# Designs tried in a protein design chat: VHH binders against o26223. Part 215

Target 1, 191 residues: o26223
Amino acid sequence: MKLLWTSQHIKVTVHIDGKVSKMDVLEAIKTRRSIRKYQDREVPEELIDKILDAAMCGPSAVDERPWHFIVVRNREMLEKIPEVHPYGAMVKDAPVAIIVCCDSSLEKIPGFWVQDCSIASQNILLAAHSLGLGAVWTGVYPLEDRVEGIRRLFSIPEHVIPFSVIPLGYPAENPGTRDLFDPDRIHLEKW

## First folded at step 12 (VHH)

Design z86 (framework vhh_vobarilizumab_d1)
Fold by ESMFold2-Fast, scan of step 12:
Structure z86 (fold): chain B 191 residues (1-191), chain A 121 residues (1-121)
Amino acid sequence: as target 1 above (191 residues)
Amino acid sequence: EVQLVESGGGLVQPGGSLRLSCAASGFTFSSYEMAWYRQAPGKGRELVAYISSGSYTDYADSVKGRFTISRDNAKNTLYLQMNSLRPEDTAVYYCARGPFESYIDYSFDYWGQGTLVTVSS
């Protein structure tokens, strides 16, 4: 048996030259792709502010919201990231990167900050996509050398843990999508 | 059933060229990241070249300017054009399928059987 899934789009009308448009949330989730090539075009501060607002709207354990963000636009600093993050080569060519950090002094329940920062990172990716930008999550934690390299490079205090580096910009690539639904991973009532 | 089949390896003189091919089947090729790895005799595997589904490319420093990775989504085929070959390029070359999405490194979930490239006079 093959289970059929249908998308029901929420219709919002925005009359711009007679056009009607809205990216459905499900469509945004299903069409977001990691983007590693960017146009030589700056991202406005207003869009970064919208993305960071969205990042902070995710759930967190006991509402501890331990996240802090470093916004990097300085070319020299972006070019140094690949020196401490070997698979972050695309970062040096991005107009901006966001470093997601956990301030451990804000932690109310031990260990859940990883989930908190994962949620924030995914919200950054989805928000960027919804605004016509592209981004990629490059992992830092729990790789000790990357954590310490990023900490040193950006003068991050010892009680703060760099979690991910997310370069973003206007996309210069258009990767394909696929349907990832796998009914074999769904168990009804029991395993 | 995911299948990757490499071809195009062989014996070549230093300074020569070879084009490797990888025929992919059993998945939506155009949506996946792909890579070429190599393993020299007695050594571990190393990433040689990477290509995203959007055609972003990345190369090991040892092959930059000499090797070119490309893909033909209509033919479900990955290529590695190898120019100015050196004896140190001698290795078994593996085609690898990358994850649809990954937040850590260029992780790979399927590998081909490999094709031998020998650069020798």
Scores: ipSAE 0.609, ipTM 0.790, lowest interface PAE 1.1, mean pLDDT 88

Design z87 (framework vhh_vobarilizumab_d1)
Fold by ESMFold2-Fast, scan of step 12:
Structure z87 (fold): chain B 191 residues (1-191), chain A 121 residues (1-121)
Amino acid sequence: as target 1 above (191 residues)
Amino acid sequence: EVQLVESGGGLVQPGGSLRLSCAASGFTFSSYEMAWYRQAPGKGRELVAYISSGGFTDYADSVKGRFTISRDNAKNTLYLQMNSLRPEDTAVYYCARGPFESYIDYSFDYWGQGTLVTVSS
């Protein structure tokens, strides 16, 4: 069955060049789902590097680019995240997690770091999906207890704000999709 | 119209078992996260068990190892198997639909009417 699957993959790649091995941007956006179950497989450092490169390519208010990233692979540390993040139980089973942080010393315009870190978080999710990985954004900011819990757990300085925790790995679940297009939210020429 | 209808509640003795069902309609069940919540008299609502669209499960510490959440996407039905029931499990149990692609918590946007579970001798 695995050999037959490999033959089918090669055949499709040859017949519709590039479509099986590369996901179109619109396809990636529409098919990305939160993944909370991961295979017991290491994620190569090269893929994490690609994901973080993509994270830093988003637009940023006044090009302040305030994001810093903590890459967590240590099993003991991943297992402690649910203690300070009540809905982060899946993190302890992930091979790696990325903590998106704002370095407030890099902030040029007050408050826009939230949008900047949101953009970085979404790019992490899309890049992971495009590379055959699954990920989920677990919210930290603006929940004070989670912000301080994550800060203490990872020795994050006072001027740095943990924004999101994103566990990722090879997916062990395959969630369905949904049509989200709502024309009632589109206004032509005026409200 | 989103509808969630719980069933299977009742009176059971300590140490007993009970299986709750939630029949879902009016949405693509397989695409949504689902949860069971409970509310005991005089207490706030407590998340009991969570299941993702793809089958990831999470449990409150108070029920871990005793309760099992599952889903049957072909039947649009959510289940909660409750074993080794204790008097403190006495509550109204609610089926809840989670939001599609939330980046914050296992929150609910639709709730069922609830089913009463009473654990007493």
Scores: ipSAE 0.639, ipTM 0.821, lowest interface PAE 1.2, mean pLDDT 88

Design z88 (framework vhh_vobarilizumab_d1)
Fold by ESMFold2-Fast, scan of step 12:
Order: structure tokens, then sequence, then C-alpha cells
Structure z88 (fold): chain B 191 residues (1-191), chain A 121 residues (1-121)
């Protein structure tokens, strides 16, 4: 504990209910990788609840909070996702997937729901990583065939738009990282 | 500059085996997903085998149980072991790099020039 302050940045221990996480925000952001291979272990509902709580904590346009989430644990339903999402093959091997949706009836400012759902999707990935899980964002919107396929498969109403499918589980792979910092993309004062 | 160079193709009799290699350079190979595609004469490109950076694999039903994709991150090399080859496996085989941390798998970053595999008596 005492030595957490001795890093070049402050390392913090955070409490998530009765569980302790030892990952600061910058570490979580920099070390998160898309995980497509999962252990044959169920994810406790308590961890899914924590992830969804984090998903809803992101900013949204004029606080419209248009998100709805479908939690899929049924193996038969997970097995059908690749039929309507051609690059979602790993979903069938995941213990659980979260489908991020937009309820368009909650939209206050036209078009900003895409940013709202993007923020929620990224928060799911970061929260999963911070809890020792792995996840991957598989894109649905704006590909019309995937949107309609997912809608039909999960009986999603016409006014609700499936945005992303995020399988998650305990990771069975450990991908390397990249140094992505590019100073040529930073402009001081003006372009 | 990203480069993918395939090798190992050739003429083989039905029931034979070939091992394809793809030498990768110009990027951190171990961080990327990799795939093998093929294109038969007069046909479109078909995904044959896929491997994640951490070793998750997926295969087309047509080759499952006969082909094995693998990678050697220390050598920056992708492999496709092809066993029990059939005439319908005749195609140009392409090595492809998947995009890093993509939230949509719709298009690929880079493709190699291909290596021809001909299965014929």
Amino acid sequence: as target 1 above (191 residues)
Amino acid sequence: EVQLVESGGGLVQPGGSLRLSCAASGFTFSSYEMAWYRQAPGKGRELVAYISSGGHTDYADSVKGRFTISRDNAKNTLYLQMNSLRPEDTAVYYCARGPFESYIDYSFDYWGQGTLVTVSS
C-alpha cells in the first residue's frame, strides 16, 4: 500500500464494492487490449452490474442518456450472433455479451446518440479491463445489415438501434501493446 | 513501410501437404491479428484462417480439421499448415494484417502479393 505513491505517477487502490482494484486510469487506458479468447469461466452478475454502472457514467449530449443494454448469457443466442455479424465469431465462445443500444425516443439533440453510445462502449471495455476481464467492441452501427440482423435476433423495437456487441470474459490471451504516441498529431495554438 | 511476403506455394497432388509462410516487416507483428485468405480462379476472396495476437484461431468450414494457422512472434512470421489438400483448395493464398484495436472488422489494412497453390494430379 505505502509504496503505491512512489511511482512517477500516483498509483491508487480503489474499492469496487467488496473487491479491490489496483489499476490507475492511465494504466487501464494504455494496457487495455481487445480480447477475443476467453476462459471457460462464468462472469459473476455483480461484475456485469459494475461494468454497466460504469457504462452509464459517461457524458451524454444534454444528458439524454439514450443507452439501453442487453445482457446475453444464453449460449444458443450467443451462437446465433455470428450468423448476422460475420466478424463476431468469438462471441459464441464468450460466457456473456453486452449489446449497447440507443433508444431514439430519448434523443434530445439529433445525431449525438452515436457519441453517447461510443462513450458507453469504451467505458464497458475499460471497466471490464479494470476488473480483470477481457472484452472486444464488435461494430454494428452504421452497417445496415448488421443493425437489422441484431435487431431481429434480439426482438429489438424499431425505434431502438443496436450500436455495438461486446463479448467479455476472463481473458485466455495476453496481447502485446503498442506505443501509439505521435507528436506530429499535436498542434500548438493553431493548425 | 508495412510488408507481407508469402511463400511456400507450389504444385501438389491431392492428399498432399504444403506449409505457407508469411514474412512480416514494418510493424509490431505480435500486436496485430493476422489472416490467410484465398482467391480461386474466377471467384472472390475467401477468409480461410484467422489468428489473434494472443492465439485465438478461427477457420472456414471448408478447411476446418485440415488447415492449421499459427504464428511465431519472435520471427515475425505467420504460417498456414495445409494437410489433405483437395483440388478445390487451388487458389492464390494471401497473408493479411488485421487493423490494430479496430472496433469494426470490415476492411483489412494490408495484404501480401499472394502465393499460388495448385492441387492437381
Scores: ipSAE 0.544, ipTM 0.749, lowest interface PAE 1.3, mean pLDDT 87

Design z89 (framework vhh_vobarilizumab_d1)
Fold by ESMFold2-Fast, scan of step 12:
Order: structure tokens, then sequence, then C-alpha cells
Structure z89 (fold): chain B 191 residues (1-191), chain A 121 residues (1-121)
């Protein structure tokens, strides 16, 4: 994708609440929840830039790093996503969404792009949480109807595969957490 | 183990109302996504209404404006208020517990026994 230089993103210095900004990695992983309700409040471009930087920092199979990202702020486009994604109703109410894509022309090893895009999607969720935002991963790949619907809606070329749609914003809900640790799933030395 | 027990089903005339309840036990109810599904004779299960642990709500188009999903975390109970009932709403209604963090749909792996709702004159 070519940068559109005639349009400049508004960059602002954002001061994030010290309680959230002091979250360590383990705390972030354990307390992150899917957020589907958002405040009617714009997300600064600076925070989206930080989230996308984090998305691209994950490990990648043979360092192929096939990720491309579409940042959607246009309300009309966000409102059309539920028409092609039946479980994406919350997207229309989000201030912004990120579509994670794989550019298959960047593949060095077949099939591992799924793991690469999964890592990028999870990093988006964790980065958003660490910055005081909420997000949810809505699945696209490998559901062919959703892949084609998102492709058509955003004019995505055939060699690029939409993987996930991640709406995000300042959270307007506070879901509870749960202890997920299960020692029965840990095997010492052998199965 | 996880238990979900539905109640409130019955026979009602078209245009009538019913309120379904689902009593949950064996897990921290407030932390989970919940849903109502229905299954008419000879058909697959259809999502009716979804509610997240934080209160996000989504409805099937067929019931929007007629049904209301709600939860009472203090009582570990899920509700479905059904108004303006139609013969095509006739089905067994199931309470379902959602997976804690799903990135695919409102996928649900724990279900109650169901409660029958019959709408006929």
Amino acid sequence: as target 1 above (191 residues)
Amino acid sequence: EVQLVESGGGLVQPGGSLRLSCAASGFTFSSYEMAWYRQAPGKGRELVAYISSGGYIDYADSVKGRFTISRDNAKNTLYLQMNSLRPEDTAVYYCARGPFESYIDYSFDYWGQGTLVTVSS
C-alpha cells in the first residue's frame, strides 16, 4: 500500500491514566477482555500508530511478516461490516476498526501466515488494552463467505486475504475476569 | 459442574407474552457471555439473543423489537422477555453459556435442557 501524503494524520500527545499505563505484561495478558461497547469518543491517531507498531513486532515464520492493515474510521464503511459479517454488529458503533490482512505475495513458507496474522491480531488486542482502550477480535478467515464479503467491501485484491476485523475504542463496559489456570493440561517430561 | 436450568415456557396465543428464566450454577456467572437459542421441530438451533458479561446485547433480526434479553448477576439468572409472540416463534428455547473469550462468533459449548414455547390458537 502507498502512503497518501496529501492527507496528514493528526498527531497528539496523549497522557494515559497511570493505573493502566503501569500494567505489566502478565497483568495485561490476564486482564484483557473482549470489549464490544465503546464510548462516543475519538481514538487519537497516535494510539493507532502505537497499536500497529506492536502488531508488527510479533514473531513470524521465516520472518515473512505478511501483514497489511486497513484502518477504517469512515462511519458508512463501519456500518456496512455487519452486512458481510453476521457477528460484527458492534463494529458499527466503534470509532475505528483495524482489518488484519495477509499479502500472499510476501509468503516464504506456505500456510504459516495464519499463525502470523493470529499473532498480529493478539498483539493489537494487548496493545489496545495497555493503552486504556478496548477491542474485540471478530473472526473472518477461514470462513469463505466473510472473507469474500470483506474483500469486496474494502476492494481487497485477490492475493490479499482478510484475516480478522478488530473494532476498538475507549471501553463502555467492564467485564469480569476469571482464573483460567488448569493444571490437568500440564504434563511433566512426557504426555 | 456447569448447570443451566430453563423455565417459563408454555402454551400462549398469538400476540401474547412469556418470560423465560435460566438459573445458572457451577461457575462465576458474572464473568461469562450468555445467550438464548431456539430449535423448531426438524430445524437446527438458531441464535435468538446474546448478552456479554459487560452488558453488550445483540438480537436476531426476526425478534428485534419484540424480545428483550437481560441478566441478574446477583441471582445468577438470565431472562428472555418475549412479546408479540407469533406461531413461528414455536420452539424449544435453550439457555447457553458462552466461551470466556471467543474470537469466532457467539460460539457456545454449554447448554441447558430447554423449555418448550408453543404459540397457537
Scores: ipSAE 0.622, ipTM 0.791, lowest interface PAE 1.1, mean pLDDT 88

Design z9 (framework vhh_7aqx_2)
Fold by ESMFold2-Fast, scan of step 12:
Structure z9 (fold): chain B 191 residues (1-191), chain A 123 residues (1-123)
Amino acid sequence: as target 1 above (191 residues)
Amino acid sequence: QVQLQESGGGLVQAGGSLRLSCTTSGRTFSKYAFSWFRQAPGEEREFVGAISYSGGSTDYADSVKGRFTISRDNAKNTFYLQMNSLKTEDTAVYYCAAEFDSYIYPDSEYDYWGQGTQVTVSS
């Protein structure tokens, strides 16, 4: 497959050649893996826009849609994330990261913003995978030290809560597909 | 949480066979996918093979494909690495590992490891 795009006076044709074909929703869900190693390749802004559009399409409690997103491409800033997230070492090697935040001023019902931001985070992971990218969810909320560290690092105001940091890029690893189906967790009609 | 213990290592002649076992503690065995890794002196730890928690999927490193088989016995809380047609280059400490994918500890793919068992293949 070929993609054709133009920028003002320049025309570029991009060949799509990879292990990931056009995915339906079930395929995307079942084959998504956490990706922690990235190619030294820039992720086009156009793909980030598609991912964030997908993130905002999730359901939210009373349609409050409390999410805000910080897109981080600055290498110096990405390299500082492991200082405030002890298990986020891979973030410094990613070409871009998305910080999912809750703006508490948009909250219409107390406490459901956690579910709202979880849905947005998962949609980012699925959209990235469907577009041939890899990503990993690095948890921030409710770990107080990580919340405050990320807030300070990115000048996030007090009424906004950083929820997750999701580095993403073109995958430099292929961990294979997980088989997670457990029929013992399914109860018909009663426990 | 799971704890892993390897057994079955030893000395074997080239062309021979060994079966390694990895036993888990507790009642969580069926909820994990498992892998075998190995590390020779002075070398990096390398992937050998993996089995899904249902046992429906297996994967192998190219260097062992066709010679090694990974399997699991959920009733015994044990998984195995059957090693056939052993070569001197298969000499290593073999480790079993349980799959780990966490958004709290996102930098680790395998947090549950055994202590290792030595396999030595002589000519």
Scores: ipSAE 0.357, ipTM 0.729, lowest interface PAE 2.3, mean pLDDT 85

Design z90 (framework vhh_vobarilizumab_d1)
Fold by ESMFold2-Fast, scan of step 12:
Structure z90 (fold): chain B 191 residues (1-191), chain A 121 residues (1-121)
Amino acid sequence: as target 1 above (191 residues)
Amino acid sequence: EVQLVESGGGLVQPGGSLRLSCAASGFTFSSYEMAWYRQAPGKGRELVAYISSGGYKDYADSVKGRFTISRDNAKNTLYLQMNSLRPEDTAVYYCARGPFESYIDYSFDYWGQGTLVTVSS
């Protein structure tokens, strides 16, 4: 048994050891930004494990949980992603990327895998932010050329659909935040 | 009110340089992705250069090495430095504000009026 290998498949539970965390959930949601510029610094395996655990904790339609994840650290492979993803140029400069996939054989309700994989992708972004990392969701599905390009590049089986490519690393940019609350989008009692 | 006001366009000889400016108001400039687009006669609108709030930059292949996008968050101003201009660069150039967040490509929700750049002898 190789412990390092198996750690990627083990649920990681984060315990607060008597210190108050500095970022609450609402703050994390409101301050998370897409990060496309990364420090030349390795992301530890332990942080990737925590992010992937968080990715799998979202709600899922009839609890089908169809997500699979490819973790890409190989520089040559990261450099090939922009060839099949026109707006993924930042991926080649990231220390790691996660490809979120749907295993269609796990689908219990047709079509809801899109919401399931969206939830997993957003959880990756929030978890990365909470751990001091930056990430960006680069869209793959439903753009057929992009789906097929990623599939071929990473030898993804026909029954598995690549959904998003999420590069991540320690941020080398600091985007601002703003209040996006719009009361015109809230209707009381009826439309 | 969101406003984007471009300036700096004009007539220039091939090989010349121009610097375009875009003055932004009515929103938190530092929180948004910004871009320069252009529309040449008989062509669709194309992305020329993109910049994130932290300085990540992306360029169209046709302008790489010749154009430089930059931003000054303190002045709420976006710039496009255009060097080694070619007749093919003749177009109306638009400043564009990107959405606060987008998970699909570079999409933009507000545009300026545009500034004409003409490269000819």
Scores: ipSAE 0.592, ipTM 0.778, lowest interface PAE 1.1, mean pLDDT 88

Design z91 (framework vhh_vobarilizumab_d1)
Fold by ESMFold2-Fast, scan of step 12:
Structure z91 (fold): chain B 191 residues (1-191), chain A 121 residues (1-121)
Amino acid sequence: as target 1 above (191 residues)
Amino acid sequence: EVQLVESGGGLVQPGGSLRLSCAASGFTFSSYEMAWYRQAPGKGRELVAYISSGGYTEYADSVKGRFTISRDNAKNTLYLQMNSLRPEDTAVYYCARGPFESYIDYSFDYWGQGTLVTVSS
């Protein structure tokens, strides 16, 4: 009902309490859903850059930050992903996909790269959602057939481990939400 | 208390059609991925069709172009429209609830009792 101009000349709505009605961090976390159906519409490079910037901002074990990213827009390459990833059928219909990888030469502490790449993957999903895009995390590691299939398909060196494939685009589906809060999983002071 | 109840199975001639229904209760149906699986005698369960909470669909190659999965979120009901049925489609068909926000595979945690579809001349 009430429009407010920001320093970036963007229109926003304010609550009756005066709070700007924009997606904040908690709202983004709680409303993000896996999106598997995309509009036939290009995702600008500027948005991919913002998403990858956010991906690299996560915490990392002893700050090793081992992540590398492959951005795939080539239609023929996207269409080949389901051949090596049996649950990645939606990738062929996405305008772009990001492959999250670990460069093992950057690893400072053994094994924690899995958490590092998980954090990067989730940040990609949240950043995409905050920018009006939809995405889904399709798991690769630790399934060796998928790891080797993706490595072969994208000429990934032996010291680099493909971790996840994340197709993204403008959403063409609108999934419902639910309340996930479970107080039985919260223990006070002791188990 | 999640419940899935399948119906609509029966005997049909090759080339015929059937529509299966699955009535869901005990959870927020609109938020979950849903699927139809089938199990022929002596075989494991095979994914037939998948539908996301937002309506994205996938089909097994064996049924692509012949079967259509759909959902009615207002009625908490999942459907499978089966056309051009073949003898190899003979199986018990199961409605399955998919995981909310899984990042690995399409694993399913709740199953109905199944409905028998027999395709024979």
Scores: ipSAE 0.610, ipTM 0.798, lowest interface PAE 1.2, mean pLDDT 88

Design z92 (framework vhh_vobarilizumab_d1)
Fold by ESMFold2-Fast, scan of step 12:
Structure z92 (fold): chain B 191 residues (1-191), chain A 121 residues (1-121)
Amino acid sequence: as target 1 above (191 residues)
Amino acid sequence: EVQLVESGGGLVQPGGSLRLSCAASGFTFSSYEMAWYRQAPGKGRELVAFISSGGYTDYADSVKGRFTISRDNAKNTLYLQMNSLRPEDTAVYYCARGPFESYIDYSFDYWGQGTLVTVSS
């Protein structure tokens, strides 16, 4: 980050040359919002593949990459998610949901799988947004009842931990944004 | 300074209707998730209805089909239309603002003073 004067005069310069995109990375990060209403329209498999490819590109502790993903398109299964996830009611109306899981047998360093799965979840949200889709991260871990409910519903093995449920689709809502920049949280050279 | 001011509570007979309003100020109302909570005597706070900034709504099972949450972003006002009221709906009703972009919902960071709804014959 390059500081010019004050928070009001900060300029971030990025040189992107590789590929054409509908929005740059900073725009994608700043305009992504949680989307809970979806059009009655299927999401192509190719877009899900692109989203999951992006999910696996995040950094991970000691390159442990503990992620596994369950892609749920079955309407009956989507309708059962709210029964085990009390704040996942929107999932029943989504064309597809991705369950981000940690395979604990792949863990190389204790506890860092939480950061790894958080990174994967955020990459799913950003990739979906960049492709014209909307998504929302509904929290599962570390809420024990939700973890066990999702595990039972999708026959997830005991060594695998369901981390988040992310419904996605073409957006049917348009939430506003806000300026989140807080200069009081930036300390130059020392606290 | 965030302010949420509820109004519209009162005494109503079983089967009656009430419309609650919440006037919001001090933040960009249209960008935030909003909710109605209630607290009956001797009980904890219970989520009644939720509305996202984009208009997604969700309801407690006890009120589905009877209550409707809505928002008017031009007026910075949240509403709860309550129909077919029952004695068990008696509670103080609170307007609440959700945190921006929470991945654990439904958590709320600002609350109004509440408005009392009494359903009694």
Scores: ipSAE 0.618, ipTM 0.817, lowest interface PAE 1.3, mean pLDDT 88

Design z93 (framework vhh_vobarilizumab_d1)
Fold by ESMFold2-Fast, scan of step 12:
Structure z93 (fold): chain B 191 residues (1-191), chain A 121 residues (1-121)
Amino acid sequence: as target 1 above (191 residues)
Amino acid sequence: EVQLVESGGGLVQPGGSLRLSCAASGFTFSSYEMAWYRQAPGKGRELVAEISSGGYTYYADSVKGRFTISRDNAKNTLYLQMNSLRPEDTAVYYCARGPFESYIDYSFDYWGQGTLVTVSS
């Protein structure tokens, strides 16, 4: 007798609680670590899209949202990043990197783009972690040599400022944790 | 109290080998980036090699292919295997603990006492 179904279709059903847990966010913040070693696995474009959506959801000064993002998957380009960013050597081993940039023509309040791009960078790290990926923020701005090196390498126009380079991938390391809570930095009512 | 104790330095002839060790205590070793630095006579301090908690390594161009950095998180120990040693490798070698979750590569927060490596005939 003929079988009317195929074993090619495997379905997994997961029942979820209908409630969204805020503890998932706190856990993500507290357990996120810089990841510099990656598996030899491609990161799906859908995950990059989710990460960039999260990056753009951050607050910005007067809603100026000056951020632009370059997604780099080309191996030759990734391998050139350490030439202009000395401590970005891990980038050449990552499957993808995101370059966070400020378009200064979008700036409404002078100088606040630094906070805006910092917020976007941290959201990329948190979103990546929440999706099972690892990432690390490698500093570019305000180091002039790195800013100009990245600008030249990626043909970034003069009115756009590269802020950070964030390689990401599936983690091939599991860093330990540290208790960072310091009550001496909390002041009640006054300094 | 954070402590880093280096050992393995000494006098060696050009072309020889040495293995440096750094015993770490007073912190969760596996959570931190670790590094070896050196200071040669008449020069400033320079980075030799770095290793992440998961084993990602970086080497200065002057030592690439000759030195190997490694760590044993179970033993809280950092190593530097030094091969094909040259007179210009003569320096005091320092074990250093990297800053936790730094997005910039400018500072190290704890240093060992140092161990002297002399490469001479």
Scores: ipSAE 0.535, ipTM 0.750, lowest interface PAE 1.3, mean pLDDT 86

Design z94 (framework vhh_vobarilizumab_d1)
Fold by ESMFold2-Fast, scan of step 12:
Structure z94 (fold): chain B 191 residues (1-191), chain A 121 residues (1-121)
Amino acid sequence: as target 1 above (191 residues)
Amino acid sequence: EVQLVESGGGLVQPGGSLRLSCAASGFTFSSYEMAWYRQAPGKGRELVAWISSGGYTDYADSVKGRFTISRDNAKNTLYLQMNSLRPEDTAVYYCARGPFESYIDYSFDYWGQGTLVTVSS
C-alpha cells in the first residue's frame, strides 16, 4: 500500500496487448464474472487509475460521493487480509486489491452511503472487466468483525468505514454461465 | 427443489483415505459455488474446502495438501478426496451450495444432511 495519485494526474494508456478492446456496456454487464484466480502479472498503475476514475462516476445520493479507496500492492499486507476476512483467501494471490471505504464525514443523507459504495464497487468490477482484468467483490460491511479487522490492518480512522475488498488481476479462470433472465419478475403496467 | 445428498463416510484408520460424494439436483449445478463443511463433536461448523464454478479452490489450513475438492458438472456431483486422515478429521461432513455471484461469503444457500467420518485406530 504505497501509491497515491489524484484525478488531475490520471493518464490515458492503451490496453496491455497494444490494442483497445471496445466491449459495449450491455455485453460487459452480461459477461462479467467473479474472478478468483489471477495470472502472475502486475497490473499497470494506469489501469488502476482508469478503474478508480470509473468508480467515482456512479450516481451518488445528493452528490455526497463519500467513497475513499485504498490501493494495496504490498505482498505482506495482501497476505494478512485472509486473517481478518475468512473468505478472502484469494486476495493473497492477487497482484493488487482495492479497499472501498466510506468517509462518514462526507455523508449528507443518512444511510445512503451503503448504496453509494455498492455502486462504486460494481463500477470497479465492470471497469476491470472492460479492461481485460478479473476481479471479485469480497464483502466487509456490515459484518462488524470484518469491518474492524480491515480497519485495524490498514490504520483506517474511526470515521471511515471499510465497505468491500476487491482483489483484481489478469484472469486465470473461465467461470461457467447462468441464464439469469426471469420474466416472472417483470410486471407490465400493474403488479 | 434443491437437494444435496452426501455419501462416502465411514470408519477408517489413521493414514487412510475416503472419497465423499455429494449428489446435487434441482438447480444448474455447473453455475454455482460448492463447499464442504464439517462439524466435530462439541465444536462449531468449519469450512473445509470450497470450489467456484470456474475452478478456484480454497482449503482450511488444517487440510491443505491432504484433501482435494473437485466437481463433475456432467454428473452434478461434488467430491472431497480425503487422504492421510487423522483422528482430528472425525466429524459429520456437509455439502453446501454457494450462491451465484455473491458479494458476501459467510453463508450458503442449501446444505445436505451430512455424512459421518470417523478416524480411529
Scores: ipSAE 0.579, ipTM 0.762, lowest interface PAE 1.2, mean pLDDT 88

Design z95 (framework vhh_vobarilizumab_d1)
Fold by ESMFold2-Fast, scan of step 12:
Parts: C-alpha cells; sequence; structure tokens
Structure z95 (fold): chain B 191 residues (1-191), chain A 121 residues (1-121)
C-alpha cells in the first residue's frame, strides 16, 4: 500500500512500512558496483525514464543543467561502440546504453559542465542500482579520440560534447567488495 | 604491500596446453579487475585476457577460443588456461591488477614479475 502525501504542491509517496524502495540511499551508495555482464533481458522504457529523471535532479553549476542524453537500444549501434571506445567491449552485450552529453550552448560558467555531467553519470549508476539494474561508467571525456569517435558514431553536433557511455541491464555478475573507509583522509578543523 | 606472483610457465610443443597461476596478496583480490598481458621478445606488452571483479571476461582476438581466464576469490588466485598453443604465443606472461571502481580504464597499475612461456619443438 502506498500513501500520497502533499504539502505546498510537494508530493511524497510513502509505503506503509516507511520504505520508498528496496534499499535506502546509504545502502545504495555503499553497495553499488560496476556491472559489465548482463542478462539477455530487455530493460523497460519506464525504468529508463526513471533513471533519466534521477540524472537530471543533481545539483548544477549556476543551474545551467547542460546535460543531454542519448538512449541506445539498437544492437548494431551498441556493437560499434567498442570500435571507438577500447574499454567499452561490454557495451555490445548490454540491452541498452545511455550516452551522457553536454550541450555547450547551455553553459553559463566555463568548465563546470564536467562536474554537472559527472553528477548526472553517478545519479544514473545509483538510480539503476536502486531499481535492480547494473551499470558501468565508461569514460569518454577528456580523451580526444573517444570524444571524436562517439561524436561521429552518433551524429553528435560540434557544440555537444559526449562525456560518458553507460551500458546497463539486469546484472549477470556479483562483484566482490573492499573496505573504502579511510579515516586518515578526514581532517578536523584544519589540514 | 601489493604482490602478484606468476607461475606455470615452461616449454611446450605446438598444440600443447599450459595453465598459468597468479597468487595475489596485499589487497582485497575479489574487488579488483584482473588481466593477463604478454610481451614477446623485442615487442611491447599486449593485453591477452581480462576478467572483471564479477567475472565478465574479454579476450584478444589472437587468443579467443583458445585461452580462458578465470579467478578463485577464495584462494586469491588468477588463472589463464592456454590451449592449442602456437609458436607466436611465446612470450613472458604478466599478471596485472586493474583499478577498483574506475570510471576510466586506461592502464593496469600493478604487474607481477612474469612467467616465461616458450612454444617450440
Amino acid sequence: as target 1 above (191 residues)
Amino acid sequence: EVQLVESGGGLVQPGGSLRLSCAASGFTFSGYEMAWYRQAPGKGRELVAYISSGGYTDYADSVKGRFTISRDNAKNTLYLQMNSLRPEDTAVYYCARGPFESYIDYSFDYWGQGTLVTVSS
């Protein structure tokens, strides 16, 4: 059972047990791993829409929100990505990939689009994980050969910069973990 | 201290088989991407086989169908099963550790000392 709570035009959906999803935000952050092996199973369009909605909800430098997204489901196009991205071999086996792009015409402050597109990329990974999918961020920018290759392959105009390629699907691997918490990286009050 | 120790190399006849092992220590092996590289005399290092933390594998076209990369996370060991060996497979084979949760794959960071594989009569 879901409850819909509204206040001042804000809507919040809460389950009767107090949970909105299968895992909370901290659990999602701590358990997300790069997934490179996928089930032969289509990802519903509705889930891609939810992931892209989450991608656009990140903070953005002076609210410029320069991101654009290309959703690739065509098998022949997915199979061509490894030709222009040497570490993108897994993309050919994914049911779908999202290409995160910056429209430079939307940029209000020079250079901060990199942070904006990084935030969008991480939100895609977290949203996918929270929905039971797996994904991996394969870097494109600032490697000029990869930027040019992806631009040509997807007919991306000159003022738009491909930033990352993120294949995703239902996971068919279970990666190991490591302890990442390092208290030596934390400084109180001063360096 | 990260340590990668290769073993299993040797002299084999064309068409023969070898199994290479890489014993890993000093890090949480199961969390990392791993690879086998090789370097033939007078040539640069080339990627032979790759395995992700979760078991996704990829191979150089020259070895596809003949070599199998695998990992045993309980034993902290990486393997390369080499079948139908050819003289052109003669090289020093290196175990390599990849970066944990990298958003950019560029190169592998830690390499073992290598193990020599010679394919000849």
Scores: ipSAE 0.622, ipTM 0.806, lowest interface PAE 1.2, mean pLDDT 88

